# Designs tried in a protein design chat: VHH binders against F-box/kelch-repeat protein At2g24250. Part 37

Target 1, 374 residues: F-box/kelch-repeat protein At2g24250, of Arabidopsis thaliana (Mouse-ear cress) (q9zuh0)
Amino acid sequence: MAMKKKISTSSIMPDWSQLPEELLHIISTHLEDHYFDAVHARSVCRSWRSTFPFPSSLLRQSYSLPAFPLESKDLCCTLEKVPLFLFRVLTPPDAADASSEYFLGGLGQDKSNDHVELPSPLQCSVKVNVPGTEPILMNMLDCQIIPLGHKYRLMIGCNPEEYSAAFLPLNEQGGGGEFVALLDCTDLFLVLRSTEMRWIRLEKPSTASCKELFTFRGRFYATFFNGDTFVIDPSSLEATPLTPHIDSNFLVPSGNEELFLVKTDFLRCRVSRLDEEAAEWVEVSDLGDRVLFLGGHLGNFYCSAKELPHGCGLTGDSILFTVGSRNVTYPYKYGVHTNKRKAEDNINCWRSSRENRVLFRNRYDPVLSFRVER
Below, E stands for the ipSAE of ESMFold2; O stands for the ipSAE of OpenDDE; V2 stands for 0.75 times the mean of E and O plus 0.25 times the DockQ between their complexes.

## First folded at step 13 (VHH; framework vhh_8fcz_2)

Design v2 (from q6 with A33W Y113S; at its last look DockQ between E and O 0.55; V2 from the best seeds 0.00; counts 0 for: pae E 3.7 > 2)
Fold by OpenDDE, look of step 13:
Structure v2 (fold): chain B 374 residues (1-374), chain A 124 residues (1-124)
Amino acid sequence: as target 1 above (374 residues)
Amino acid sequence: QVQLVESGGGLVQPGGSLRLSCAASGFTFSNYWMNWVRQPPGKGLEWVSGISGSGGSTTYADSVEGRFTIIRDNDKKMVYLQMTSLKTEDTAVYYCARVTKYSLWTGRTYFDSEGQGTQVTVSS
């Protein structure tokens, strides 16, 4: 009876920090097209960080624009395209019941060539930032990076006053193509066309203050604090009203696929999609694989549940609404039965679910962080 | 099909009051600014008052400011014009109109009116 010695193959995880420089160089050349892999590689150790350049594709694109016409001083005007990401801290497989931690923000190059010793374990960190806040260093080695899209920021002069701006490229070729920019000012809109490179004054379609400017499917959208919403043709600069009736409205573009309107009274949500042809909102009962994030510091955004790891606590067909005064985000699901519901409650709506708790750790930190608890 | 049906007009003495109503159908009512316009005898159309889709914003012509009030009920798809202190100059056919578009270049508002209007006559 030969006792089969269970060779406990202690899978000695190789010390990757000891990888020869020659091999690192080879690997680096193959990661040039995989910017997230490069970010992870840079987080392994100092030698890896030195070998793997920060991906240029993750750098903020900047556009020099003409001086702002409203200011007497020829202040430099720069439009920045800021990519936004969701970072998820990976928990060990054994922690199946562990809460998932997420971070919202942008990625940036750590230029600290300055002798400032980054504290361990952040020696190979990436700068994570939220627009308008101070960047923090984060070790990206054990993080999943999910792209959420981008925001535009207009910087004027040395004291960057943030203006709400929307940028619309007119030609697919990203490197120097024709574009239109729309800027919200206090009393008027300003438009700049790349062909003219001058700011032109426009009349606002509403008397209320503008809440947000964004783009969807080649058009500008403007929302106002009184609830007014307009779609604006970038060529004709004609605005068509798309006004929802409810006080608390959120518009969420889901890439180039759908524009959603979420109306909420905090207890219930109604979701509609834009029918562009009819210029009408159509109520929907499902979001497919989409998770909508509403009311947060970073604005409204979406992600695909497919992009989220299994067991992360988030599922498709969900809305996460952050209540501004509270560090808690509530999930909404369609047709959710709450045990306490009186028989008379219409099940045909989006309702707050207590199945998942989303807790924001630091609302005022440079990086918006939240934990999803089951 | 877009339908706007005006009602509430009539004969009133100077200083009197009237309430006009407009029933809307065939479009998403809450998406549109609603307006009242009027056509005095022998004159062109003139804008009187407007209200935003949400009802959060109202505007009035100088000639009616302080005397007229525009209100909307999105649930009923109704827009109203409460007229007080009526003057002989207010005599006109009144129409309900929705805003279809704005020109950001010119600031011009484009209206769509499909109704027959309602006659308001202010006479002693």
Scores: ipSAE 0.472, ipTM 0.718, lowest interface PAE 0.5, mean pLDDT 78
Fold by ESMFold2, look of step 13:
Structure v2 (fold): chain B 374 residues (1-374), chain A 124 residues (1-124)
Amino acid sequence: as target 1 above (374 residues)
Amino acid sequence: QVQLVESGGGLVQPGGSLRLSCAASGFTFSNYWMNWVRQPPGKGLEWVSGISGSGGSTTYADSVEGRFTIIRDNDKKMVYLQMTSLKTEDTAVYYCARVTKYSLWTGRTYFDSEGQGTQVTVSS
C-alpha cells in the first residue's frame, strides 16, 4: 500500500496517525472479522494500535487441563489451539522466473527476549523458525496470508508432546468452550470431557501403534499403522470400524463436508470421497478449488484456491505432500501426463506435475510466530 | 440381507491341516475387515485372525500366529483360514465375522457372527 509510493510522493499521502479517535472507533467495528486487516491497522501508529484490539483468532488460545495422570506431578497440562496459515512471500513483478515461496505452519506469539530492532512501530513482524536454519524475520505487509484453520497440541510443563491428539469442540450447545479431547499415550488412550475435567483411561481398539487422530462430523477418527481405522463416538466411547474399509495412506477431512481418502504408491495418487449413505468410497476426478496438504508433521488439511492470486504457483484441484525431504513440492494433478516415454498412464489417476513449482520451508510445528508490538 | 456361510470344518488329528471357507453376500465385501473367531466347547468367543478389505494387512492371535493364515478373494467374496499344525486346543466352532464395535471402556470387541459356524475337532 503506502510503502510502494516514492518518498517524494509521501508528502501528499494522508497521515493516518492524525485520524480522530472517534473515526478510528467506527473503522474498528468494521474490522472485527478481517483478522489480518486488523493487524495491518495496528501497524499504522500507537493510536491505531490502542484502538484496534489484536484479533483473538491469531493468538494461541490455551485451556488449562487437569494434571496429566502419568508420572510427573510438577507439570502443568495445557491444550493450545494453534492457528495455521499459508504465507506467500510477495515477489516483485520483475522476478518472473523466480519460483513462488511459501511458509506453511502454525502461528504463535514470540515470547523470546531476542529482538530485532524495527525502524518504526508501523510494522508488524513474523519470525519464521525452520529447525536447522537461522530464523527469518519478515514484515507481514510483504506477505499474502491465507488461513488454513487450526491445530491443537498438548503442552506438558511447557514441552510439546509428540503424542497424537484430537480435540472436539461441542459448539452447538452455546456454552462455548465445551470440548472432548482424545489422546494416544503409547499404551492407552486418554479422554477428557470439559464438563468433567477428569482424565479417563481407555483401552485402544487396535494392537498396532496409532498413526493419526482427527475429528470429522462430530466424531473422532483413529487410524493405525496396521490399516485399522475406527470411528469413535465422543459420548459412548464406542469405536466402530470405519465402513467401508479400504487400506489408506491418508484420510483428509475437508471441513465437515467431505472425507477424502488418498492412496499413493509414490508414483501416482488415487482420491476417493466417503459416501456415508451408500457405505462406499467413490473415486474422485475433481477436488474443485481445494488444495490438499498431506504430511505427518502438521496433519492433513486443505485450503481454498479461491483465495489464491493468479500465477501464485498453487492452484485448486491439487494434492501436495508436505512430508518430503525437499523444500520444493509439486502438485499432483488429475489426468496430467508426465513427459516420460513410458505411457503407463491411467487417465483417471492423479499424477505429479512440475507446473507452478513451489517452495515450502515448513518442516516442523510450529514454524511461524508473530510479535505483539505493544 | 447380510449372510456369512462357513464351511470346511471337520475331524483332524493333532498336527494336521484344515482350510476353512466363508462365503459372504449382501454387502460390499471388499469394504470390510473380515475376521475369524472361534468358540471352544463351554467357553466364550475368542478372536483368531483378521484381514483388511484389500487383503494388504493381516493380524493374528498369539495362540495361532505362525500356524494359521488368513486369506481373502474379493472377486469371489470369500475369506479363508488355512490352519496347520493343529492342536487339541484348536477344537472349536469357527465363525466368520465382521467387527461391529469395540468398547474403549472394556476392550471388548463385538462381531456380527450370525452364521452357523463350522466345527473343527482336533483329536487322536
Scores: ipSAE 0.230, ipTM 0.588, lowest interface PAE 3.7, mean pLDDT 69
ESMFold2 (binder alone), look of step 13: mean pLDDT 80; pTM 0.812

Design v3 (from q6 with A33H; at its last look DockQ between E and O 0.55; V2 from the best seeds 0.00; counts 0 for: pae E 3.5 > 2)
Fold by OpenDDE, look of step 13:
Structure v3 (fold): chain B 374 residues (1-374), chain A 124 residues (1-124)
Amino acid sequence: as target 1 above (374 residues)
Amino acid sequence: QVQLVESGGGLVQPGGSLRLSCAASGFTFSNYHMNWVRQPPGKGLEWVSGISGSGGSTTYADSVEGRFTIIRDNDKKMVYLQMTSLKTEDTAVYYCARVTKYSLWTGRTYFDYEGQGTQVTVSS
């Protein structure tokens, strides 16, 4: 009875830290076009970090704008384009807890001139920036990085007061093309056209305070705290009302494809898409492969489920709504039958799904972090 | 087809009150800011009052501020104008109008009105 010695092939993960510098250099030259791979490479060890430069494509683009006309002091005005990412911490397949942790934020270069030797593994960490919070260092070695798009921020003066601003490029050529910027001020809007390079005062279409400015398909959108919503033509500077009836409304641009309006009473959601021609909201029952993230500090986001790793707990045609007061995120699916629901419940709505629990760990952390539990 | 039907006008003495109603159909009512405009005899159209789509914001012309109240019912697709302390200068044909756009540059509001209006006459 020959005891077959189960050679436990301890998959000795090769110590990649011992890779010769020459090989690292060769690898680095081939990763130039893959900025996420470079981020991962920089997270392996100190030698890798030293060899692989921080990707320039992840650097914040900044535009110097004319001084803000409302302030007596020639305050420097800078428009920043901030890329946003969803980070997924990959749990080892053997980890009993099928829970995935996600972080929303931006990537930044750690310019720590301070030779402060960060303890390992922080030495190989990437700076994660979340708007309104202090940057944190995260080890990105076992993280999946998913691009979510860009947010524009306007910085005025040394104390960057964050103004709600929207930026619309008029020409496809990203860095040097024509653009229009719309800025929310307390009593008025300011607009800057690249051709004029001067701030122009505009009247607000609502008496309420502006909640958000964003862009969709070459137009500005302005939301107000009273529920008013406007689409603004960047050329004519004409605003058309798009006011939804319900108090709790979220607007979510899905790239250049669709603008969604989500109305929620916390128990149920109604989703509509914008018909731009009719200037009307049309109710929808399907989001396709889209996952909508609502109610977070970073604003409203979308991602394609195809971009998410298999088994992450998120599927297309889903809404994740974060209730700020409870630090709880609820998933919504269309037509979900909950066992407890009396037969009379209209199935033709988005309802909270009990299948997946999303727990926010720290709402106030510089990084929006949440766990998806199956 | 967009329809706006005004009612509630009439003859009233100075200091009196009237309530105007406007029934809207043919469009998503809650998406539009609604307004009352009026045309005095021999004069052009003048803006009177406006209400946002949600009803959360109301505005009034200086001439009617404190005397008129605009209200909307989105479920019924109705806009109302409660007029009090009426003056002879309030005599006009009143129209219900939806806002189609705002000019941020000029501050001009553009209105679409299809109704026949309702006559308000304030006369002693």
Scores: ipSAE 0.443, ipTM 0.709, lowest interface PAE 0.6, mean pLDDT 77
Fold by ESMFold2, look of step 13:
Structure v3 (fold): chain B 374 residues (1-374), chain A 124 residues (1-124)
Amino acid sequence: as target 1 above (374 residues)
Amino acid sequence: QVQLVESGGGLVQPGGSLRLSCAASGFTFSNYHMNWVRQPPGKGLEWVSGISGSGGSTTYADSVEGRFTIIRDNDKKMVYLQMTSLKTEDTAVYYCARVTKYSLWTGRTYFDYEGQGTQVTVSS
């Protein structure tokens, strides 16, 4: 019976910086589908950073376009696809504060000319730029990050423009690289097809200003401030009035699964989904696990509550209006009782829940910032 | 089945007035923009007037602006054309039409009309 002599080391954990590059490649293959885990892996050391590419899904995608027709100068025109995210600041396990901090906005790479290398933990940080304040570094390791889709911006030179744009990739397989872009230019629409790379002027189907321009299930949708709403076929460029023609406050795509109509006077609201087969709106009392964010400068979005921890202050089957002048609100829920006895028809709608108070810190470009108090 | 039934036409003297009516059925009336179009004797169709689904926006051909008024009643599923200061050139069969598409290329509306129309004759 013999005891082997163990050689003690000063480290209990392996030194990951000493792994061969071939083994790092095997590890990187297992991280391909977990993009923020790849960002964390890049923070281990310079060897890991050089081996793990920055995920392309977190980068802004730019498309070079022909010169903008309303500008005769020699300026590049690009359409930028900006990925949007909801950041939830993680609360330390022993914190007494029940509130949750949230940021919603687009990611972009910092193009600063100052290249002093930051310490490793700060290299996983996001700058939050609010005009008139100092930029804030927020460590990505201290946040839960939830993707919310994209918005498109038109850039002339290095300056952003205020035009609404919708971008529609063609081919169901995604391999062709073809697309159609539709821009709102006040008095007219402009369309660009990648196969022609030429801006073509289109008439608008309404005399009012365009309110929203988005895509759903391979078609464009345009809403106007007078209540007109159209679906636009990208091939024929024919606009068909949506049913109903009755004024609506919000049209909200939920991925390619559903299109919701939300009609509200801001005391109560009613929600309908589009039944495409019947060409009708069907009133709903249930949004499932969805949290809708409506009316902000970034547009209308939803978040799955499956991504949110229990007790974080945001729950599924709810609506949060991010528009308006008040800095305090509550999520809306279906069937909320008032503190008075009233007829049942007063509860067959969506109302302020009066729970999980929301305090807005910033509702203007570039970032929506708010706190939820439980 | 979509149905549009026009009525209210007749014989009037120049300077007179008429009100045309269109009863709609077989579709959700308030969802659709509605037009009046007319066909003068021996000529093609001519757009006259349009009204949005809510009734909040109206448009008119230059030849009738100031003289004709388009009105809708979504509760009764009716659209009307109030015609005043009628002229001989207003003589036509008038059709009620619902808007089906808008061409972004031309700015034209596309519509269908399924009624027999109503005759308006302005003479003597």
Scores: ipSAE 0.242, ipTM 0.621, lowest interface PAE 3.5, mean pLDDT 73
ESMFold2 (binder alone), look of step 13: mean pLDDT 81; pTM 0.825

Design v4 (from q6 with S30D G53S; at its last look DockQ between E and O 0.63; V2 from the best seeds 0.00; counts 0 for: pae E 9.6 > 2)
Fold by OpenDDE, look of step 13:
Structure v4 (fold): chain B 374 residues (1-374), chain A 124 residues (1-124)
Amino acid sequence: as target 1 above (374 residues)
Amino acid sequence: QVQLVESGGGLVQPGGSLRLSCAASGFTFDNYAMNWVRQPPGKGLEWVSGISSSGGSTTYADSVEGRFTIIRDNDKKMVYLQMTSLKTEDTAVYYCARVTKYSLWTGRTYFDYEGQGTQVTVSS
């Protein structure tokens, strides 16, 4: 009876920190086009971090704009393009808890020359930036990075008063082409055309405060706290109302494909897509491979489920609604039968799914973090 | 199809009162600011009054301020114009109109009026 010695192939993870510098250099040259790989590489150890530069593609693109007309002082006005990411902390496959932790924010370079020896776990960290919060250092070694898009911010002078801004490139050539910028000010909108390089004062289409400015398919969209929503033509500067005055409406652009309107009463959601030709909202029962993130501090986002790792607990055709006051996120699925609800409930709506619990964790304040628990 | 049906017009003496009504159908009524516009004989359209989609805000032309009151009922999809202290210069065809567009550049508001209007005649 030959005792088959179970050679526990202890998969000795090679100590990658011992990789010769020459090889690191070779690897670094081949990773230039893979900015996420570079971020991961920088998270391995100090030697790797020193060898792999922070990816330039992750740097915030800045546009120098004319001084703001409302301010007496020639304050430097800069428009920044801020890339946003979803970070997933990968739990070891052996970890019994099939829970995934996610973080929303941006990646930034740590410029602090302060040789402050960061604690060992953070020595190779990446600075995560969340709008309106202080940057946090995170170890990105075991993180999946998912791009969510970008937001634009206007910085005025040394005290960056953050103005809501929307940026619309008119020519396909990123960074140097013609563009139109729309800014929300307290009492008015400001528009700047790259061809004119001057701020123009515009009237607001609503008496309420502007909640958000964004772009979709070559147009500006403005939402207001009273529920008003307008589409603004960048050329004519004509605003057309789009919004049903329904409380708790969320607009979420899905790239250049679809603009969704989500109406929620916390228990149920109605989702509509914009028919631009008809200027009407059409109710939808399917989001395809799209996951919508609503109600967060960072705004509304979408992600392709294909970009999410297998087993993360998030699937396509889903809505995650975060109630900020309660730090609770609710998942919604279409046609989900909740066992307890009487047969009479119209199955033809988006309903809260109890299958997945999303918990907000303040572990990395001020970064918005949530855990998906199966 | 968008329908706006005005009613309540008539002949009234100076100083009199009328209440105009507008029944709206064929669109999401509560999404639109509603307005009253009028066309005096031989003149172009003139804006009279507007009310926000929620009914929380009202505006009036200087010529009718303090005399006219605009109200709306979103449940009934109705807009009303209470006119008091009517003057001969108020004689016009009155139309109910929804706001369809704003020019942020010019400040101009665009109206859609599909109704036939209601005739208001103020005469001694």
Scores: ipSAE 0.404, ipTM 0.692, lowest interface PAE 0.7, mean pLDDT 77
Fold by ESMFold2, look of step 13:
Structure v4 (fold): chain B 374 residues (1-374), chain A 124 residues (1-124)
Amino acid sequence: as target 1 above (374 residues)
Amino acid sequence: QVQLVESGGGLVQPGGSLRLSCAASGFTFDNYAMNWVRQPPGKGLEWVSGISSSGGSTTYADSVEGRFTIIRDNDKKMVYLQMTSLKTEDTAVYYCARVTKYSLWTGRTYFDYEGQGTQVTVSS
């Protein structure tokens, strides 16, 4: 009589874990354009996990380089591409809590000795190391995962170096083709062209430490802690001062479509976009669906709010500063909380919205962690 | 369009001090690093000193290190060269120059200068 309990489970819902691998391969070909759907499919069971490969575009990639000229020992030298993501912890629909937990950082396969064989629904989990706490095992089924781009770092032997690096592929479609890499070292830049595979030494255009290296529309951009900013042509390796330049500027590429400049005194911001045809910066009052993240240890990024649900605390057309000494802040928005009668020029700027309070749990390497409350 | 007007030169005894000024107009001054260059009698231009667009980084030729100080005021669109412990070898016409490009290959700075300069003469 107890045997009828087993039949009710099987007859109500098909057990998708029983699909033959041949049919799973057909399903997997339909997920190639939706990388994180492939990650979620891997969490169904061991059969699906073995059939749906982890998307190679989400793994840390490395490029073998010639021996590093500033190293006294002949160690392996690689440039590691670290893909970055925003993780939003999913909240049950019936929860009255209006807060959301976020993590910003990289994904990678954990090869540590603390591997634990997990049951089927938890096999796609990540270990999150927040300084000052025990590591958190976070199930990817409990998160929305939004890609944010990548960061490059230099590896000498097994040790990561903190040199800033920029990577410019010379092929639009294919990965692993020809490229140019630019590295900020202590007192010089190093350039590697993949066609030559040898290091070229360049004198830095500033004596200060480099703050950021990135690429936009086929050129390198270098910013420095003394406020210097340069555009570097990958062919000629000539550096041109970038206009305009002031302290506390943030440069944010939005793909290869737009380059935004955010000027701020942390009370107010003005945002401009580069108009290359007019050779000028054009002030803007609208970022569209973008949420900008500025000043963090992983650099400046944006997120499309089209992937964010209503009421999650992050909305488009906003700026979140992740730099500063306080652990509480608010997103900045255009034209909010302005007393028009007192300051007419203040209406045309970005300032604290005083909505959706952001509490930082960690702003330092390796993970930006924060909670957003109403 | 671009204008750089140097002033503050004059006759001074060895060991003396002098402050040169450069007024800039016709361009967005705080976007550019600025140099002082000089032309001694019968010789070509020599680079003297440079300052980043924000003023956060300064550089000097070996012959003037420790004696000259470059300063900028972005609000007033001015560059200054404070000269102390002057020597007869410092006699030259001094020009203010805007940095336009930097060659990472050679470390050379490309710049333009538009003014007539200001004469500094060091003699007893």
Scores: ipSAE 0.006, ipTM 0.379, lowest interface PAE 9.6, mean pLDDT 72
ESMFold2 (binder alone), look of step 13: mean pLDDT 83; pTM 0.830

